# VHH binders against BTB/POZ and TAZ domain-containing protein 3 (BT3), part 22

Target 1, 364 residues: BTB/POZ and TAZ domain-containing protein 3 (BT3), of Arabidopsis thaliana (Mouse-ear cress) (q9syl0)
Amino acid sequence: MSSSTKNIPKPPPLPCITYQRFQSSTRKPSSLMRLVPKEALETWDKLFKEGSGADTYVETDNKSHFPAHSSVLAAASPVIATLLNQSRDKNGNTYLKIHGVPCEAVYMFIRFLYSSCYEEEEMKKFVLHLLVLSHCYSVPSLKRLCVEILDQGWINKENVIDVLQLARNCDVTRICFVCLSMVIKDFKSVSSTEGWKVMKRSNPLLEQELIEAVIESDSRKQERRRKLEEREVYLQLYEAMEALVHICREGCGTIGPRDKALKGSHTVCKFPACKGLEGALRHFLGCKSRASCSHCKRMWQLLQLHSCICDDSNSCKVSLCWNFKEKMKKLSKKEQSKWRLLVENIIRARNSLGPFSSRSSGLI
Below, E stands for the ipSAE of ESMFold2; O stands for the ipSAE of OpenDDE; V2 stands for 0.75 times the mean of E and O plus 0.25 times the DockQ between their complexes.

## First folded at step 8 (VHH; framework vhh_7xy4_2)

Design B4 (at its last look DockQ between E and O 0.03; V2 from the best seeds 0.00; counts 0 for: pae O 5.5 > 2, placed apart)
Fold by OpenDDE, look of step 8:
Structure B4 (fold): chain B 364 residues (1-364), chain A 119 residues (1-119)
Amino acid sequence: as target 1 above (364 residues)
Amino acid sequence: QLQLVESGGGLVQPGGSLRLSCAASGFTFDDYAMAWVRQPHGKGLEYIATISWSGGITYYKDSVKGRFTISRDNAKNTLYLQMNSLKPEDTAMYYCAKSSGTPYIFDYKGQGTQVTVSS
């Protein structure tokens, strides 16, 4: 009867999810302009600059007037189209008033509506104003450009609060998160800025919100740290218990079972906790004040803990294992629950160490 | 002196309506965009609606879109906010705000009027 070892086909290799690090190709913003012929851009830019055939004008805060073409502006922005229509006088003349931003920003904005041309340094200088204009007049292409500029290191501790407020108002969630992250990361510096002081006066609720976010972030960090520390403690306890079992069953160093010859001090013990535990056990065995001794108390706790975890207390070579197990049966339900919880936590901590996490004893 | 005086706030039941008014003085009203902002208790200031100087452009926060209507009468130097289908979440101090020139940037706000939506 030939047992046909069914060749269980090897599971297909896990697709190497080549996490292609989306290298955010820092595509220099300059690459998007590459699809339009330069001559076309120049044509539109010239039209704007020369104002030939202009049938409308843009008015700024300083009462400066830029000639413009109503058809071009209306095509670029539905909002502007509406405004131009509403501004139409009896003679059919239209105008667009853009107030509250520097005239330079308005000029750049209008130019952008024609040709999408801009000077990089000027764009950076007026990026916030242009963000607002792009948002208000529904020019998504300009808004995207502004967001990109802001995301490329334009934001600093001095302007982060202003940028945050503006981003919130312009519904730019990405920049809001960036700003919030910056505030959380360096709250001390940011809170000392003039922007913060102004914000505190003008928008105290935002201050509160930001402070709460910082507190929450810190709390989360602290909690994570606490959990890590706890886990470490549980792992140490686990290691100690393993060492205890090893010492009691096989012996280690100078301590071992009564019925076995101690394998000389020259055998490298694989249990890191054995050396420490050996000392502790020696102390425990020799201590005349066990009831008042903190070291002995710890040893008792470890022995008791072992008893709680030990499945075979009747045959266990760990000293007092059976005794502790019997004692545990007599404990209050509350106390039993505490020990159970401790055991569970230790087991959980152990299991969190994947099979391969051999703590490489860093050979210092 | 620049003044913005809000009125029209009060207690209203869910689903009810209120009309807020803001009387503006001390500046050329029709040169500036105006906004309504609100501050719920214990929360930050939020923009809810903006209107251009001409009234031709309006912006709304998504949460109020379709329910609130911002308008202005430049001849009367008055800003309005019609609030319909009010919800408990709309409970806040409402402020009239003067834009620095562009929407969402204000340099002055009024004393506010309390709107409370409660059953």
Scores: ipSAE 0.028, ipTM 0.342, lowest interface PAE 5.5, mean pLDDT 82
Fold by ESMFold2, look of step 8:
Structure B4 (fold): chain B 364 residues (1-364), chain A 119 residues (1-119)
Amino acid sequence: as target 1 above (364 residues)
Amino acid sequence: QLQLVESGGGLVQPGGSLRLSCAASGFTFDDYAMAWVRQPHGKGLEYIATISWSGGITYYKDSVKGRFTISRDNAKNTLYLQMNSLKPEDTAMYYCAKSSGTPYIFDYKGQGTQVTVSS
């Protein structure tokens, strides 16, 4: 090994060029990270608010006009660029009409195009209007901000279906997955809501998609549960094999007729199932009808399993280990493969132990 | 023929209540978000409440929050506005509005119903 490998520096994180929130304050305006100085953003915000040198305007349906700068709007949105090039009023001025939404949402939308500045609580209040505006005018940075706000606890069981349908209309994949996850986690509660009932009537194809997703998720959970239960069995077999070695090597149990003498009990046994296994081994070694004895079948299988993993054929203290190794050689290739695969699975299960080094004792 | 027909307006004293109704026809009501929009005399349109397809998401302008309640009955194709604790500044023509194919962009409003709050 080399000392360099344990001190290898982590690679630097990717640059954060996209939007980030620098503060968790509810009142302070947000700003972009280190590539855009705060003073520059405040300058653009001031330009928006004062309107100096404006060459166009934004019209809302409350009959108010916001002075605006066509170069800023066109740079921020290719859709707006096209609309400005195609529109002129009777006086020759370019304009942008944004009707059908509250003027407060229009104000926040245009302000964002200039400076990315916003008031966090007002953003939450208008998040759906702003999501739609960002989609319609192709403003990805605002769209991502709206998605982040929705993902922070805005969505609940009563509104999840409405939000899902909105997210599909706005091509917001992240929110679609968040909504789907909520449907899957508590299908009974969500399927009882008014949102589900309306969707069932108006959009049966979406209902079918959601039901199929719930069924698929349950199938994967069942398969995962089966794997965990199987892994637990493999770990129990591994524990039994280690206890067998301990019993035979260190004298925590009765020795069979073909065994070497074990030392007496020098330490407290740290294997909880040792007494049960010791008794099973003693029975096995003294049983005269092993082939037909149901009590001996488990011990027979455990000894066969040990013989597949044991490296010390000449010095192994486990009773009959060599005999079972020879027996394994005489089995068909199919039977040998079954035992070796089982051993591989047991070792894989042991090697995959996480931060916890041992399993529960089997208590409720 | 697409129609939105508002009703339930009238004259009421300050502190009183009214319930506005909007009967919708000519389109699939369940597919659209709906809104109540008002126009005080000589002023522009003001969006006061919005409701999602199922009614699971509502928005209220701050000046009416807590006093007004938007609701919908999709079985009857009807939008409602319950107005409580009415004030003289609530005096306006009230319109029912339907969203376009783009959600939360309201492209059609009805004839309106007048609400007048006067002591």
Scores: ipSAE 0.446, ipTM 0.825, lowest interface PAE 3.2, mean pLDDT 80
ESMFold2 (binder alone), look of step 8: mean pLDDT 87; pTM 0.878

Design B5 (from A8 with R101S L103Y Y109S; at its last look DockQ between E and O 0.03; V2 from the best seeds 0.00; counts 0 for: pae O 3.4 > 2, SAP .69 > .668, placed apart)
Fold by ESMFold2, look of step 8:
Structure B5 (fold): chain B 364 residues (1-364), chain A 120 residues (1-120)
Amino acid sequence: as target 1 above (364 residues)
Amino acid sequence: QLQLVESGGGLVQPGGSLRLSCAASGFTFDDYAMAWVRQPHGKGLEYIATISWSGGITYYKDSVKGRFTISRDNAKNTLYLQMNSLKPEDTAMYYCAKSSSGYPYIFDSKGQGTQVTVSS
């Protein structure tokens, strides 16, 4: 490609250039300008604006041309490099034709290629046009900037479906994820928008994909909630077992071993399950039909669980610990496996606690 | 057979109103962003309003914002431009434009246009 400035006329002032000059005091430099001194960016921006030594031009569909430098454009975009090598006007000069896009967006696009300078208000206004241009011409730095703008509050429930489809067309995975997250989080509101209703008519496969994602997310949320509730039950069981050991060894409140002085029902205890356990244990000790009593069943289960964990069967002060250890030996392999699995789950839940966890407990 | 047929242009006095329509056929109207583009005599094309395929995103050139309203009726495959407070500088041929099949907001197809003339 040959560069010649003699064949490129000085362009007339453009309306979009005038608009940008009125906004020059509010220009926001690129987020990457911390990597380059400010005066270097201003030098490249000045070259763009003045066009000194221009050897090519950019044609927009408002019948205006603005001067450009093929070396700058080609360095910024391999796609533009190829297009410039393949273009010739009647005077033998190269050119870049960008039609179908507002001239203001084209101006901002080319300016960004030179200096990464832009007007923040105009960038937000034309962010979708610039995203498409950055994709078409393979300009990753501009694409990243457009993604940052979209990711910072530009997307709402009214426009999320529009943005999602654009992001898919431009292979912008991060924005696709942001849009999907918004659909999942606020499905009721998003599905009632006009954009959703149009998508349902025109792109039912996308609607099906989104609905399946929402359903899967709800299923995972319900599964996590159920497991969290299950974990809470396991922790209550563990706390109850530890409280039982404490009561049997040291006594607490109005109940405990005969060789310990009991402090009474108003004493504060480090084992939060003790208060709830006192009633169940008092019933258990006085119940005449413990083997068949539905109220005693939980205490039987707690004693069985303790016996599965306890390693001190001959000197253990927990009531009936030895008896339940012997009972465990007589169970079928299936029943033994069920108890071992339950104990493993309880221990796993306990091991997930921090040292300062404060939890209330109830009787099981 | 893609067709974009604009109508509703005419002669109007400054300060008046017009409503342009664009009947679309030969493609799935709902799939595309649409735009109104105007061409003043002897001048190039000027993109004045854009609407996303669902209507959820609109863009207006500053010179028409607040005076013009783009809308679409996807059930009728029709694009509209309500033009209020018309000025002599709004005199132009007005075209309905469809976005490209690959990239929305790049507009590669337009109709034959309807003339709007604002003159006393």
Scores: ipSAE 0.658, ipTM 0.896, lowest interface PAE 1.7, mean pLDDT 81
Fold by OpenDDE, look of step 8:
Structure B5 (fold): chain B 364 residues (1-364), chain A 120 residues (1-120)
Amino acid sequence: as target 1 above (364 residues)
Amino acid sequence: QLQLVESGGGLVQPGGSLRLSCAASGFTFDDYAMAWVRQPHGKGLEYIATISWSGGITYYKDSVKGRFTISRDNAKNTLYLQMNSLKPEDTAMYYCAKSSSGYPYIFDSKGQGTQVTVSS
């Protein structure tokens, strides 16, 4: 029975964290309602600090060590339990070696295993190291605390890439998303950081992934913008058609049906497009070069579009509506399809305006 | 070379007072937290008091709290322990200890010690 010594994976290399001194605004520590009595915490904290009855020791970098209780450590972490058992010498003595992280972080980590006590500023300073330790030694409570700290504005442009890599290695998806979002939001600044430069060299695949994510995000934004613009165009067309019908049926301003007296200029028109269309119609009626005139061409298109949407072309007061409808029947299938699609898009755009979107004509 | 030299120990009667001193050299004294530890005969090392690099933060074991005062003079590279109301239980070898970093609870070096004996 070959005891497969499950090689505990070496903790990932800690990011070169340039600790910028975050001036901690004295926000009052949110009273995390400690469900545990203060006296109990103090007892455990005292036990740790005093080391009374210690039967093991923790070794850190630089050959520093401090006493600990094997039973407490083993109870707090199954990984540590295993390590302690493996370290047992002939005399029954055990030790725990934690290397590759600052000794302060190790101390904080071990203290946390006793009492869950910590100093907020220290936690912020060593949060990444503690995240790694919590992950490697399977301490979920500490891991959650680290994640919470990281999520509370600890991440900035300078450290986001390091945090992202660490979060990935520690299986902290939430922080990965936060970091990714930050990269996407301000790619220019993030890509100029030392963290990015180092990452580019050490992990080119991650660089590629991040760049692709940025490109995709931008593409989506552009597409959304395009769709909004298109929608706006369709709505404008719709408004123009409504105005056209109004002008042809009832008259507006200086233009109206031949058979009706123009109601004086004082009636507030409900159709926002009427003013513009009035001018366009005047031009159309007076233009000597209709075939080559871009304005006239647009008017023709609008009239044709109206004919496509009009359900009652036989009685329609819009000029040439019936004519255009007949003409449309003679168009190629391809052209007919184009017009149908345009109509559908206009109708869709209209319907997207919920019943309540009365464009409040700002009466200035 | 890092050196910690304790002095001020001796024989004292119960209720008496002693002042221990530790002269530090070979490192930047004001960058490190310092501590006093003691070892009673036949017993393990125990931390008594710690002081931050600036002296602004101090920690005491409950058994010495209110009786002992740790202080430092960074200009003189000297650590002090004022011991008042001494008890026979305070009999031990007392060591000055240097922190491994700026953190006050991890120590990598200690002096040769000074013996404190409290006896009637």
Scores: ipSAE 0.030, ipTM 0.492, lowest interface PAE 3.4, mean pLDDT 83
ESMFold2 (binder alone), look of step 8: mean pLDDT 85; pTM 0.864

Design B6 (from A8 with G55R R101S L103T; at its last look DockQ between E and O 0.03; V2 from the best seeds 0.00; counts 0 for: pae O 11.7 > 2, placed apart)
Fold by OpenDDE, look of step 8:
Structure B6 (fold): chain B 364 residues (1-364), chain A 120 residues (1-120)
Amino acid sequence: as target 1 above (364 residues)
Amino acid sequence: QLQLVESGGGLVQPGGSLRLSCAASGFTFDDYAMAWVRQPHGKGLEYIATISWSRGITYYKDSVKGRFTISRDNAKNTLYLQMNSLKPEDTAMYYCAKSSSGTPYIFDYKGQGTQVTVSS
């Protein structure tokens, strides 16, 4: 019967955290309504503090000791229960050795096992140590508390890398995500920290992972921006076409159909693109070098685009609409496909604005 | 070498008084909180009283509150425990303890102890 001494994994080395003084934003600790009566908590806290009836002791770094109750510790943590049983000497005495963390953190930890009492400032100061202890000794309630503290603005650019590594080692996915997000948001600042430098040396794989995450994030951001810009261009084209139709059918400003009297300049045109298009059309009509003129080329393209979208080219008042439509039939399949795709993109862009987007641009 | 030497224990009748002293050496006495702990026969260690290093903040077990007074003389590197109105339940070995830095309830060293017996 090979007693598989389940090697309790050694707690991960605690990061050397330079504690910068976090300015206590007075956010009222959400009074987690302690369902436990205050008197009960005080009783347990008193028991811990006074050590009355202690049958074991906790040993910390530098051979520091304080009395404890094996039954209480064992009840609070199955891991500690096992450790105490293993430490039992011939006289029946037990001890718990907790090394590698500050004695203050150990004291807080053990106190928490009795009464769940803690001092807020101390918790903030030793939150990472307590996270490790809670993880190693399987104390979920303390772990949750530590996570909550870490999530409430405790993490900064200087400690984010250390916190990330610890969170990973303690299986705290939420904090990992928070840290990753911080790294991505301000990679320049974070990568210049001592924490990053140390991590780079000690864990180059993590560095690579973080860099890749940043690159991916930036790529996504760029792609999103590109798509938005593209969409905007398609919308502008759509607006231009609408303006074109309006000008050709009804007239606007100084330009209109030959058969209609131009309604005086005083009517506010509902088409934002009309003003710009009016100028473009004037140029187009007056340009002596249409074949080499970039402005005329653009106008030509707009007219062609209109013809592609126009469902009634035979009766359309837009100049050359029918001609362009006929010309389009003679284009290569490849060219036709290009125009089709453009039209589709414009229509898609239009449809993405939803029915309500048109109203808000007028009031500023 | 760090040393704590307790004195002042003995046999006393119920209602009597004793004054314990602890001479400290081998460390900077003023930098550490000090405590008195006791161990009744067949029982575990218990804290009785703690005193801080500078401001003389004191902590007492409820059972000794109002009867015992912890004090220190930093100039003499000496810790004191004035025990009044002693009860048979106070019978124990009394130890002077040096606290770890920053935590008065954790001690890293205790003396050899002095026996206090309260009996009629």
Scores: ipSAE 0.000, ipTM 0.263, lowest interface PAE 11.7, mean pLDDT 81
Fold by ESMFold2, look of step 8:
Order: sequence, then structure tokens, then C-alpha cells
Structure B6 (fold): chain B 364 residues (1-364), chain A 120 residues (1-120)
Amino acid sequence: as target 1 above (364 residues)
Amino acid sequence: QLQLVESGGGLVQPGGSLRLSCAASGFTFDDYAMAWVRQPHGKGLEYIATISWSRGITYYKDSVKGRFTISRDNAKNTLYLQMNSLKPEDTAMYYCAKSSSGTPYIFDYKGQGTQVTVSS
């Protein structure tokens, strides 16, 4: 469960349907064609090409005129509808002037308004021109098609900064995110490109934004790693506490209760911390100055942790368990809370592992 | 005082080469996409090559692809067109064009042009 960006409860998850897009080397038709018969698209495309009954025209830079139908253009674009209502030529005819782009891009743009027909390789070639035209004339269906094309491997490290600039100018948030993700993922390569160098000079605020995003991404990765390392420490402490109980109840290797038969240092132990703990416990048992000895400090800490968990004072086999329970009662409330919190974190870390986990499987 | 000044045109034999230059002034050159546009005598404008502000994106008309190379030197505020394997149909007035301030692939200003003539 997680919160939304505005603290609104998120909607229920989508139904669990295992569906994946079919991936093949063959080219696919436009998704828009799924709902429209081929004959209808061909009819609209024919109307565009033949111009029968045209009442307006589209003028391009090369002074060619595409005959057009004002009702079709106005239905496809509210911006074009307004422009046609405000235009007249010397003969009183309406027109649409599209200058400053290759006439091939204008042809593809107008054709799309009629029929959504296009040649895929030519669409990829003019995708940036068509994105700008779709934005300028408010044609969302063409804008979405251009975004799909850009999102399917068109963008690379050499052009990502240029595409980001265009996406911001055309208010295309999805492409802005794609470009930002590429910058974050491969910052060294992208920051060495000519596009980055030019952007640094011409738009230093954008450079600042991108650098801050890279730094934030690195910081989040470091924090995630730190938390995983912290959980590993808690799991090691849990293993040490389990080993202590095992040694005190049953004995292990060369150390244990006097009333237990010990099998020696060659015995394989089911508790992974026993071998490491054996030396510390051996020193602890033989040390004449245990209370002040720095080598014994870890054992004192482990006994204190055990006493915080243990509920079996009448039959507890761990040495000094009761003494540490009494010592804890005499600590300040602040110190008691510290030990209790540590124990809670240790138990929480252990419980987050599945019952059959080997512990080599980490919690995220 | 926005200005684009083309140079490097002239007469050349078929199969020859020319390099066109365009000196830009009066605006921040780095901020704009640039294009080369040509106009054969008695015909309209034809966009033949476009380059993004950082050189990372180029476009070429099919008839010149592989023969012409657009480039820019942002430190010198200069746009270039290297034209190789020239053909008689490349004969035209060649113009340098600047994108508009808000839409990098809409070109709204062009210079006075330089004539390229390809003939035997």
C-alpha cells in the first residue's frame, strides 16, 4: 500500500490479467485502425487526395496549395477552426497557411487530420515536425502518436537534450520523464555530449534542474543501501542471540553447560553464529575482570538483549538472564527505551524474512 | 539587428563540391535550430537540411541525403552546408533559416541567399 502524490487514497489495482504485448519483427498497423474499417479510412484518404468539393486550401512555403474541406479541418482542430473563420484571400476564399516546415510534413499533417493514415517510416522521419504541428494546432491524437514513436527507441544519448527541450516546449510530460530517466541512468555519457554543453550555456536553469535530479537519485540509492545494511546488522544480532540460547541450553562445539556432552570443534552446527560466539564466550567465562573488560563488552550487550526478550525466568538456561532483567529495571526510562527499541528492530527484521528463507534472500 | 548572411556559392561542374557558410548575428545562435532552404528559379522554397541547436538531430531531404552535410559552429555563430556530388538539379538560391523563438522546427526568418549553379 502507498499514498498518492496528493494523499488521496489510490484506486483499487487493475484486475490481475496476465497479458503482455506480442513482440515480433513484423510491423504493426496503427492502433487507431482497430476501431475503423479499412474502407472508411480509404474513403477519407481519397477525399483528401482528390479534393472533391473543397471549399478552402492549405498554403505551404513552396506556394503549393492543397485543396481542403473546412468542415474536416475544423472538426479535427479547434485552432484551425478559429483560423479558418478569420481568414480570407483576395477572392474571399478561406485558407490555412502553414509555413516554416517542409511541405512533406504539412502534407502528412493534413492527411492525418482526414484519415489518420500515414507511412510509418516517413512518420518517424518527420516525427519532431509533426509533434510541433500537433501542439500548435491542438491535435491530441497526432500528438499521442508522435509520443509513442519517440518512446519506442527514437531517443538516444546524442539527441536526448534536444528532445527534452522540444518536449518541454510542447508540454509533453511523458517524453520529459523519458528524457530525464535517460539523463539519470547514464549521466556521464549524456553530460559529455554536445547537447549538454550547449544547454549548459543557453539554459543554465535546466542544467541545474537536471543535476539536482541526478544528485537526488544517487542519494535515494545510497539511503536504500544504508537501510539494507542496517537490517543485515539486526539479523546478525538475532543470530547471535539464537546461538547464545543454543549454547546455554544444549552446548555447541567445545563450550556449553557442564551437564551436557560436548562434541568438539569438528561438529557442524545448525546455528550459524555459534563458531564466532564460541571464542567470545570462552573469554567471558575465564575473564577475572568481566565488568570492566573491553573484550567482554559484546557478551554483556548480548546478555542484556536476551534478557529483554526472555519470558522464561524459572527455567531459562542463559547465564545471568535474571541478573540482567533486574539491571534493566534499574536503568533510566531513556536507557530502557533504547534497549527495547533495539530489540523491536531486531525482531522486526527477523520476522520480515519468510518462514523458509535462507536469510541469503534479503528484504527490500 | 538580426541578420543571416550566406556565402560560398558559385559556379561548379557536375560532381563537384561547395561549402556554404551562414554568419549569424543579432540573436543568441545557440538557442535555435537552423536550416538550409533552397529556391530553384521560378519555384518555391525547399527545405533540404535541418540541424538542432546542439547538432544532435539532423534532417535531410531524400534528394540530398548522403551528398550534403549540415553542421554548425556555435562558438563562431556560423552554420555550414557541405555539398558534394553536385548535380544540375541542385542549382538554386540557397538560404540560411532560423527557427522561431518558441518552436524549434518552425523556421520564420531567412537570409538573402547565395546562388549555387551546377553546369558544364
Scores: ipSAE 0.540, ipTM 0.853, lowest interface PAE 2.5, mean pLDDT 81
ESMFold2 (binder alone), look of step 8: mean pLDDT 86; pTM 0.872

